# VH-VL binders against o27280: the designs that were tried, part 182

Target 1, 266 residues: o27280
Amino acid sequence: MDSMNVPEVLEIKRIVEESESVKTFIFSWDFRREVRPGQFVMVWDFRDEKPMSVSLIDPVRSEIGISIRRVGEFTDRVHGLSEGDLLGIRGPYGRGFELMGRDILLVGGGIGMAPLAALADEATARGMRVDALVAARTADELLFLDRLEAAGVNISTCTDDGSCGFKGFAHERLLTLEENHDMAAVCGPEPMMFQVMRILDERDVPAQLSLERYMKCAVGICGQCCLDDTGFRVCAEGPVFWSQELSRVREFGRYRRDPAGRRVPW
Short names: E, the ipSAE of ESMFold2; O, the ipSAE of OpenDDE; V2, 0.75 times the mean of E and O plus 0.25 times the DockQ between their complexes.

## First folded at step 7 (VH-VL)

Design B9 (framework fv_libevitug; at its last look DockQ between E and O 0.01; V2 from the best seeds 0.00; counts 0 for: pae E 6.5 > 2, placed apart)
Fold by ESMFold2, look of step 7:
Structure B9 (fold): chain C 266 residues (1-266), chain A 123 residues (1-123), chain B 110 residues (1-110)
Amino acid sequence: as target 1 above (266 residues)
Amino acid sequence: QVQLQQSGPGLVKPSQTLSLTCAISGDSVSSDSAAWNWIRQSPSRGLEWLGRTYYTSKWYNDYAVSVKSRITINPDTSKNQFSLQLNSVTPEDTAVYYCAREYPGDYYGMDVWGQGTLVTVSS
Amino acid sequence: QSVLTQPPSASGTPGQRVTISCSGSSSNIGSYYVYWYQQLPGTAPKLLIYGNERRPSGVPDRFSGSKSGTSASLAITGLQAEDEADYYCQSYDSSLSGYVFGGGTKLTVL
């Protein structure tokens, strides 16, 4: 059997407060198991299990980090944990980001910067030039700025309220940025990703976008993470998709599905 | 500069115990950044991982299932060494035996190897 | 027999590109990092590639590794006479709870 399908109970080694609403939980990790930026794990608090993106991949220290935004009952419980407490982790699962060329643009909204921070570390370690557009509602919600700066990433910021950087939405800021990247990686609220994808497609910039959908099994058998007409399973064929794959998906950016499969607005 | 120096007899009789030692210089056997492996190589099996020892909060051993009933790997912190014992050997255990350090980050490949010891099991 | 399958031999002429394949399963290459080792005649193996595609310091950039699904590949560009060696892939196998090696590929430079 593949041990990836059974949760491993791990001790929380460190907790980093990234913002008022976001914490990064750091665990020791056996790097014989491959993990790549854009992959996700299922986090189990012994009551419920939710998918979370890997935000830190540090094979030198044998650590991974999982960044979790407090948004509901499960994440409230996890945010209440302390160093030394236990969580179950299964995975990693899914298709991660692929790097190409020498110049990469990252576009992240809110917690969507988590997998992009891991990708930025890999890209800079390979000698790529990395530009990041970091978006949030307010300045206090901009994530990973110090970490990105220390890695040598060229940061542009935007906030809905204008408290830091460009005032407005990420796609509006993108229109004012240089157009000469070899690829882009995008993660954030799905409406933001849809608008950003359209701009990047018009510019002929190859883009990879990381989607979140409701997941139950994480190994592609239950159908809960499927996209409409394509039959793509976010947990198996994604969560990272090329823009060409997503351009054929009717639901992307327009609606989401609740646990019962009903179409609901974003 | 990390170096691994192997020692031990090159001839062992069937049913006896094969015993080898790997001396470490430039690193510590108790380093929590490394794991210490034994690998063997023969014409019939190629490269074959036998097991490893490593320290975190305590000592751990991992052994290949093919030899798990016969193998022991022991660290010796006072001599900065680790050993291989393989019980009840047969001519099929004839091989070149290597020790190797697994580094960086504890779970990377085997980046430093000993020079190898040919062990012949016969008579 | 080897858990990871490599061709027993490969050949090329100086300056050419050669690739060496390594086939596994979801219990090894599909879930775990791949490593490559070079073994020159009469010497111990030497780490050539780790983490699927990364090179240790001192390994020329004409050596590259890649992985797709349950298969991995070592590519050597600008082939040189000193590249004549045996090449082994290695991974971890969860069903065996241990490291596994390929059977090795003898590379001949013609």
Scores: ipSAE 0.036, ipTM 0.638, lowest interface PAE 6.5, mean pLDDT 86
Fold by OpenDDE, look of step 7:
Structure B9 (fold): chain C 266 residues (1-266), chain A 123 residues (1-123), chain B 110 residues (1-110)
Amino acid sequence: as target 1 above (266 residues)
Amino acid sequence: QVQLQQSGPGLVKPSQTLSLTCAISGDSVSSDSAAWNWIRQSPSRGLEWLGRTYYTSKWYNDYAVSVKSRITINPDTSKNQFSLQLNSVTPEDTAVYYCAREYPGDYYGMDVWGQGTLVTVSS
Amino acid sequence: QSVLTQPPSASGTPGQRVTISCSGSSSNIGSYYVYWYQQLPGTAPKLLIYGNERRPSGVPDRFSGSKSGTSASLAITGLQAEDEADYYCQSYDSSLSGYVFGGGTKLTVL
């Protein structure tokens, strides 16, 4: 077991085609190194390095999965890999989700379902009742539906175009759901998370939300993922935050910093 | 009410520097809640964002790739204004230039615009 | 030529509903907020819609914005003569590291 800060070169054991743009890369994992849903790893393709959420934690098979959406040059290269190819993985990093209560609501948008899928597995294994609101632009972008169903998750879907489930956004669908939960976990586009958080707060449902920011070091040193005003480092204090914490973050739901440090709207 | 008042020459010779100023009233150039943008409009290129300056713990400048090598946007806190300098102009830089406030709020948007300044690049 | 694609023209009669489309890609509309501007002849653009679907103060509820995937749409219901103007969509583009505009749509009220 090497230092968690040194990439371990791992062989891609299996690749799962989740959607047209999302693949899950599965690796053998030594579970002496603990990993929690909501944590992320740094994926190194020997040219560049990017943070990716852990989407699968399987202690039985001694595997972890990382779901990656194809969005740029790095992910294009990774998506070009095959089973048997190598990637560098270091981590896990960050604060993961905490589970409490009996009934949990998961609200995920797009690739945001990745960490939530892992959380769903843990929650169901603990005997919790899990409801999942899965949102995407279109039906073909809905992720992990079969996996969630197999785990015993009660799924509600919504799509922007209405091609599956509720036509509209996640927060709109959430407004139509009257059931309260002991806890919620949210991950997806930040505007979505912002709206969902507001609804959950009004309902007095404790909520955890996973943020995405540009991360370079993953160990809280470089400051690239610092949130304005608060000084929260997404890689260290996050990426999972409680709603109360995010209420202090002015930029949440409004903007983020790009790799150059520029403020860009969501 | 926030207002932007533009000033500067409307005629610039080729290879010279285009210079415009945008005076701010009703807001501060160093406001953390705003970014200050330059946009130009021409029949050939339509609306084109050129760049912005803004203060968030420190000053930032973002420039469009198309003009990055030639453009400078500077805030002047003492006069509560910001300026545009575009070097080595060509006739292709002929356009109506606008300054605009980008108000982040919750969702951003350029909510206040200057009156516009026609700048013609001609010999 | 514009990064965001709009129809060059649209038309409607008073009282009708008109829709103006704005087509982009995953690097802009697909990932970032969409804004709409109204430009009356001889004037500067005016912010009409921000954050995909939100209206600034003073903008009538006849105007509405929507976004789906890599496309956005501006809808004008109850079309009025005063709505005759050019309309521009705008978003941020990560590949260009800057804001981008549509080519504009000239709306004629017949």
Scores: ipSAE 0.032, ipTM 0.570, lowest interface PAE 4.6, mean pLDDT 91
ESMFold2 (binder alone), look of step 7: mean pLDDT 93; pTM 0.949

Design H1 (framework fv_marstacimab; at its last look DockQ between E and O 0.01; V2 from the best seeds 0.00; counts 0 for: pae O 10.3 > 2, placed apart)
Fold by OpenDDE, look of step 7:
Structure H1 (fold): chain C 266 residues (1-266), chain A 119 residues (1-119), chain B 112 residues (1-112)
Amino acid sequence: as target 1 above (266 residues)
Amino acid sequence: EVQLLESGGGLVQPGGSLRLSCAASGFTFSSYWMSWVRQAPGKGLEWVSAISSSGGYTYYADSVKGRFTISRDNSKNTLYLQMNSLRAEDTAVYYCARLEDYDYGMDVWGQGTMVTVSS
Amino acid sequence: QSVLTQPPSVSGAPGQRVTISCTGSSSNIGAHYDVHWYQQLPGTAPKLLIYGNSNRPSGVPDRFSGSKSGTSASLAITGLQAEDEADYYCQSYDRSLRGSWVFGGGTKLTVL
């Protein structure tokens, strides 16, 4: 077993309450271990293990952040933890985002903004112009707005109920934006990503999209996160994919596999 | 023989509750998605609810959301539909149907059980 | 009112070919979800007639065929027989309705 596959027990340094359902857990990180936006780690609470995106990469403070949405038993337990408590972290894993060009568009939905927030920090640090379309069901579910603003990101918001910004879905808002970018990074509900990708493709904007699938090993062995037809492993070849790659994945935007291997519709 | 058998239908007053059951036999029940489909007298088919093989995922038509609850007991090979706050428009024959997967056809149907909501 | 649109009725003489259309949208048939067809004889439960756009279950005659293109699907019945008189429903999945199985309104086929 590779040493990187052994969970490291880390102390939670800080907890940031991003929203009612999302918390960011901050850990000390040895940056001799490279980590990129778009990569994920496996979080172990000594009972179960789940993949989580890295949402904060701070080489200055030697910290990383993991944003976790409260959605089930595992995340309920994790959300019950306090600063000073311990978690097992192994990784990082997967392919992260690549930056190119001068202008980048980020399109994120819900917790999908987690990896994009990290990407935004890197992009702005490189002197790129960053526009972000931040989508959520309601205003109180919009994530990382203050952080993005502080980084110099130009933010556009979108909410299903119109409680903040554009009333509608991310792809609908995107259609109203005329400016093209050198590249785009997308993360959120897969139906959203699917629609956004189509628009970006029509506009000839290179796009990277981060997929979510049921993941067990994180090292490309178990096959639980394999995409149909292509055999792409989300944990190994992804989770970040180029739009051209996803164009080959028929299941994208259609369904995913549950723990039992059955298809679950989006 | 693969078979689905609905039960629990009957006459109920508006606002009342009813629980339907669907007994499965002849196949590995836990390997299949299950669905409830209803048909009002003289009208077409309307999907009501669906549940994944393990029961981890449930789906509802907008017309029944918040009122109906689909569940299953794989140990008993039984599908359930708890119907609360019943309305006149819920009057229909209720069929249980088997799905191999979410976007598969419903290849096995029960005979249906009639639910009548009337004062 | 149905998400999938079918003609309310079609008719044909014995031996003729009839087609039943099923029109959907980009969120269901156009999203590459499969279309299935059901036959419902009077007073009986629906029966799966075509699955996966064009596949016939065992026991279904080859007179029945299904196809899909774009946002629409079609059921074709050749060599129409008296016993084919029934209601026919198309069905698919729609992701825009927060995950819904959707039926057409049904088509009454009359054999003249």
Scores: ipSAE 0.000, ipTM 0.513, lowest interface PAE 10.3, mean pLDDT 92
Fold by ESMFold2, look of step 7:
Structure H1 (fold): chain C 266 residues (1-266), chain A 119 residues (1-119), chain B 112 residues (1-112)
Amino acid sequence: as target 1 above (266 residues)
Amino acid sequence: EVQLLESGGGLVQPGGSLRLSCAASGFTFSSYWMSWVRQAPGKGLEWVSAISSSGGYTYYADSVKGRFTISRDNSKNTLYLQMNSLRAEDTAVYYCARLEDYDYGMDVWGQGTMVTVSS
Amino acid sequence: QSVLTQPPSVSGAPGQRVTISCTGSSSNIGAHYDVHWYQQLPGTAPKLLIYGNSNRPSGVPDRFSGSKSGTSASLAITGLQAEDEADYYCQSYDRSLRGSWVFGGGTKLTVL
């Protein structure tokens, strides 16, 4: 029933300001439609529709949260909404993250921490030990730190400008962390994910990486989200891929495609 | 009822190849990690290989790495083990097992299929 | 040899208590990985008996219990019955370079 379905119009129940540029929009949700960390929904503002990762999954209160960074016209309009306003939601879609073992490393850049925050909640609830490397350009852009700490996650931070934690990129901080993880989950800018994946591959740490590509149908029909070389559709076979799967994908970390399908650099 | 059913065992000469299958039923196969475990006659259990739910990540024991390939087809609810360059030491009953997704334990086992490597 | 060490055999009379040990190392049981136990009746496939050190799956009688301490684990069987005659294996995960699922060598339980 997630193929070609129409968006359900839902009321914004609460808005949490995560940073100057990121808000989490919380909706009531009927969990007969299961949601897993790493899956996405299509958010419709009655004019345009964009994929957004789920950042909060709360079956007890029957709520989901969707974290949105203000970055363009669509997200500007959504950030202008208030509690009680309406949005269309369809989904969830895609493959979520898998959990196995006792020790997981999360590596998140910017808004990429959103699906990883949901994963952290599930991992800690299972009794896993969770280390999170939270990266941003500046301290003000580090997301979900209080929530992760309250969940019992061991947090390391890095910022490009050095305003908080390690000064530098996530993959540089990763080189200084203990190599004691059963798996990793990675989400953020694709160049960051590529560099992190290379380090984790050398260390034989299985990694799951969440990709973003332009999506139109969200169910794998239109081909707009296909990866070169393999034909994987990010909306159907992903957005979460294992590192072994991505090692066969030439375009990963090198370029992206615009809505017309043209190759553009990252 | 949850079931795992192995097939494809038999007698093979050293250096030969054999492909094992494990048919799954009674549960959502695509939600579980899977494993192969073997038991040589009169010996204990030995882990062979494991594969993630999507099939996107694989693990191998050192004794089989480079010779065996685990795979799965979630549309057919089937797990596979391709065994190449077989040796006498690979003679065993091969079991298909379902892994718990958070604890590394094996909660469902098949009845096994016998592989004999001898000439 | 097996990464986890079990006694090769153990015996007891009906109604008695029997304990089967499983000794590992700092790279498996001592690295906080759980221990699971399997029962293998003669001529049959293994069945999960204890998971997560001490938890019983549905259908396993409470006379089976598990525990873990340091680098070792133990399976206890009270009220021993003739049907308990089987091979018993412990299993954990070893965090060597690539990680591995590891089994003990097995313990044959004989009911006298």
Scores: ipSAE 0.463, ipTM 0.778, lowest interface PAE 3.2, mean pLDDT 88
ESMFold2 (binder alone), look of step 7: mean pLDDT 93; pTM 0.953

Design H10 (framework fv_marstacimab; at its last look DockQ between E and O 0.01; V2 from the best seeds 0.00; counts 0 for: pae E 15.1 > 2, placed apart)
Fold by OpenDDE, look of step 7:
Structure H10 (fold): chain C 266 residues (1-266), chain A 119 residues (1-119), chain B 112 residues (1-112)
Amino acid sequence: as target 1 above (266 residues)
Amino acid sequence: EVQLLESGGGLVQPGGSLRLSCAASGFTFSSYWMSWVRQAPGKGLEWVSAISSSGGYTYYADSVKGRFTISRDNSKNTLYLQMNSLRAEDTAVYYCARLEDYYWGMDVWGQGTMVTVSS
Amino acid sequence: QSVLTQPPSVSGAPGQRVTISCTGSSSNIGAHYDVHWYQQLPGTAPKLLIYGNSNRPSGVPDRFSGSKSGTSASLAITGLQAEDEADYYCQSYDRSLRGSYVFGGGTKLTVL
């Protein structure tokens, strides 16, 4: 019985409104428990439980942050909470990002920027050059821009409607960028990640991508997040995968399993 | 039964506008990407536009960019194509198609609706 | 005109094997994108015939087969039957066109 599998009831220390639909919930954290960018925690509101990426790792303040997008009933409830309210947190789980080289490219879409923001902090702290392509539907949905800028990240923005930065999608913007990096980290809508990965592969840029799947146990037991053919469990072998690993995953960028186990496109 | 049914086609003058609808039934509409494909009389298939399951991603052929707008209402199981500034070359049967859940082929097609742009 | 190139027409006698080629480029078929094939009978909507280069949907006879190599794909029909007379279209994805789906020009298959 690993103690890490028992939710700890934590008080919401602070709430940051990142956008209209995204809030970051900050908790005190005992850093004797290691946490890496790219890992996730299971958030329990005493009714339901959902996996959420860690978006902030602050050893100085002894805090972690979890960014949550309002997308359904669970997240609606969580977004209704206030500072001082309680949540159950268990984890962290999964494989996080690895840093290599001196120059790193981050490509994030929407809430996918959450784990990448944490990665950006670590990378910059290590003295790496960090370029970030931040994509969203509209300018108002672009996440963590001020935070990234403050960390010394070179930011390029992309919006579907052109309200900020490049008008178009992340992969389109990426095609206009000629510079190669030592590695890339990608997180966002899977169709976006799929296209971005292809471009990066063509450019021989090592890439890590964070997948999202329906997760139930978070410990590799239930199989709900198992990828077809490969048997990769997103919660155990992921959520961060190298592009080489994902090249073996036929479903990547094409479909996912819904809660009923049916194949559904993105 | 999985079915797509197009409507809204008709005769329109050059420069005019038309809105096509595609009613989906027999499947979870909100889970699928959708596309519009057209076929001019006696000619081949031409992809027009595609939209993601949630509507967050939209794609257009260069020939219709800036003039056509694809949208969907998942609550109504309906796909739309707003066509503005119509041209004679836009004359075609317009098909709505569901993108297949594995390789992004189009596995379900409607019977099409005819759009004629003529003075 | 079409991004993917198909022969305008092919013909064969019943029982014969015919092949329809689909030639693309490094930005589409050659960029590791899947090729799909559609059959369109006269006066009808297209039907998915082959997906993912070589997969047959349910109901499609094994006489139909697809393959992909390099920047080209091919549809093969063995044991040609009269009912196979139709237009055939290949389809793929082109990254150079900012995420466009692309069709071949179509091939009219005549059964002699």
Scores: ipSAE 0.000, ipTM 0.477, lowest interface PAE 14.5, mean pLDDT 91
Fold by ESMFold2, look of step 7:
Structure H10 (fold): chain C 266 residues (1-266), chain A 119 residues (1-119), chain B 112 residues (1-112)
Amino acid sequence: as target 1 above (266 residues)
Amino acid sequence: EVQLLESGGGLVQPGGSLRLSCAASGFTFSSYWMSWVRQAPGKGLEWVSAISSSGGYTYYADSVKGRFTISRDNSKNTLYLQMNSLRAEDTAVYYCARLEDYYWGMDVWGQGTMVTVSS
Amino acid sequence: QSVLTQPPSVSGAPGQRVTISCTGSSSNIGAHYDVHWYQQLPGTAPKLLIYGNSNRPSGVPDRFSGSKSGTSASLAITGLQAEDEADYYCQSYDRSLRGSYVFGGGTKLTVL
C-alpha cells in the first residue's frame, strides 16, 4: 500500500490519428505529477510495459497526450484500443529540454517530433520564435504539421522520397536553412541526429538531443545505454543531452549494440 | 527564502589558485543556469562565466578562458569557480547569480566574496 | 564584437525625470534579445530592477520603467528621489559570443 512509482490505471479519453502508423492517446492527468517537454512515460497494457513519448502537456485541461507508433505486437495491441479503454501509465521519467534565447530550431524525424511538439507549445507560449524542420520517409509520415502551424511555428519539411518539401535527409535540408538560431532541439533516428549535431556544432548553435534508445536507461532499467570504454552510464542524465555531453560518447551515431553487447554499425 | 552564498575568497599571490563556492538554497538549483560576475574595486560589473542547468554547457569571458573553470554539483546545490594562474587583474568581488529561465535575467545575487591577487 | 554602451554618469534634481541609455548592436539588442537593468546601491550587491525590457520585479516602484527600440534600450526614472542615487547597469545576451552575457559599462546616477 506504500508502493511508489507503479503504473496508474487511466482511461483513454481521446485518440488522435496522427498518421496511418501513429496515434496519440490522451488521458486526464493530475499535474501535481508535473510533466516537462522531453520527458516520457512507461505505458503498461497489462502484459508488457514500454517507454512512450509525451507529445501533449496541457495543465489547463488537465490532459497529457502519449504518441505511439505501431511497430510490433505491443503497439499493435495498444493501437487496437478505443476511447474508454484502460492503460497503465508510470512516470514521468527522464531529463527534459531546457529553453534559452529567443530563437529555437526544432529538428525532428518521424516519431521524434512527439517531444518536440510539446516543446514547441512551451516555446511559443514563452514568446520565442520557433522554426521546425519536420522530417519523414514520406509525406504521409510527417507528424504534427497542423498543430505546429496553429501554434505559430515556422515549418520546413523534408521527405526521403521527395513527396513533400525538400527531397533528402534532414541534415541536407538544414544546410539550406537560416543560421540565426540561439539553440536547437533534436529528436529522431540516431544517424540523423548525429549528422544534424555536427552541422549545429560547426555553426556554434547550442543543441539538445533526445535519444529514443536511451529512454529506458533514464529510469535505470536498461544497461543498453552504457557508454564505450569509459564505463560511464548516462542513464540518470538522459534522454535529453546537450551536444557537448554527447561529444564525449564515441558510439553515438556510429554504431549500436546487439543483445549480446557487441558493437554493430547502424 | 531564495539565497546564494559565496565563499572561498582570499589573498593569493600571482600565479596561484583559488576555488570559489556558491551555496544555493530555497529553489530547485538543478533547474537554473548559473553565472559568475565580478567587480574590480571602483569598477563596473563584468560577466565571468555561465553554466547550463545540467552543467553540459560552459561559457567564459575572453579574459578568463583557459584559466577559470565553472562547474556545479547539483546533488549539493553548489556552484564552483576554479581559478588558476591568477593575475592582479583578477582582483575583484565575485558574485554568483541565478539566471531565471524565461527572460534570462539575473534575478538572484549573492553578497559576493573578495579575491585579492597581490604579492 | 559587441559591447553595450551606457553614459558614464547622469544627474537630476529631486522630482525630475532621468533616462539612462543602453546602446547595443545587431548581435544583441538588435537580435531581439531582452535587456535587463540592475541597480547597485553603494556597498551592496546588484539587484534586478527591470527584466525582459520593461517588467518590474515585485517591490520595484512604478517610477522605474524600461523600453527597447531597435538596437538600444532605455531606463527611465521619474519622480527622482535621493535613494535612487546608485550605479545602473544594462545587460543582455550576445549571439556572436555563443551563450555570452554582456553588461553595459554602468551609469552613476547622482541626485542633486
Scores: ipSAE 0.000, ipTM 0.438, lowest interface PAE 15.1, mean pLDDT 84
ESMFold2 (binder alone), look of step 7: mean pLDDT 93; pTM 0.948

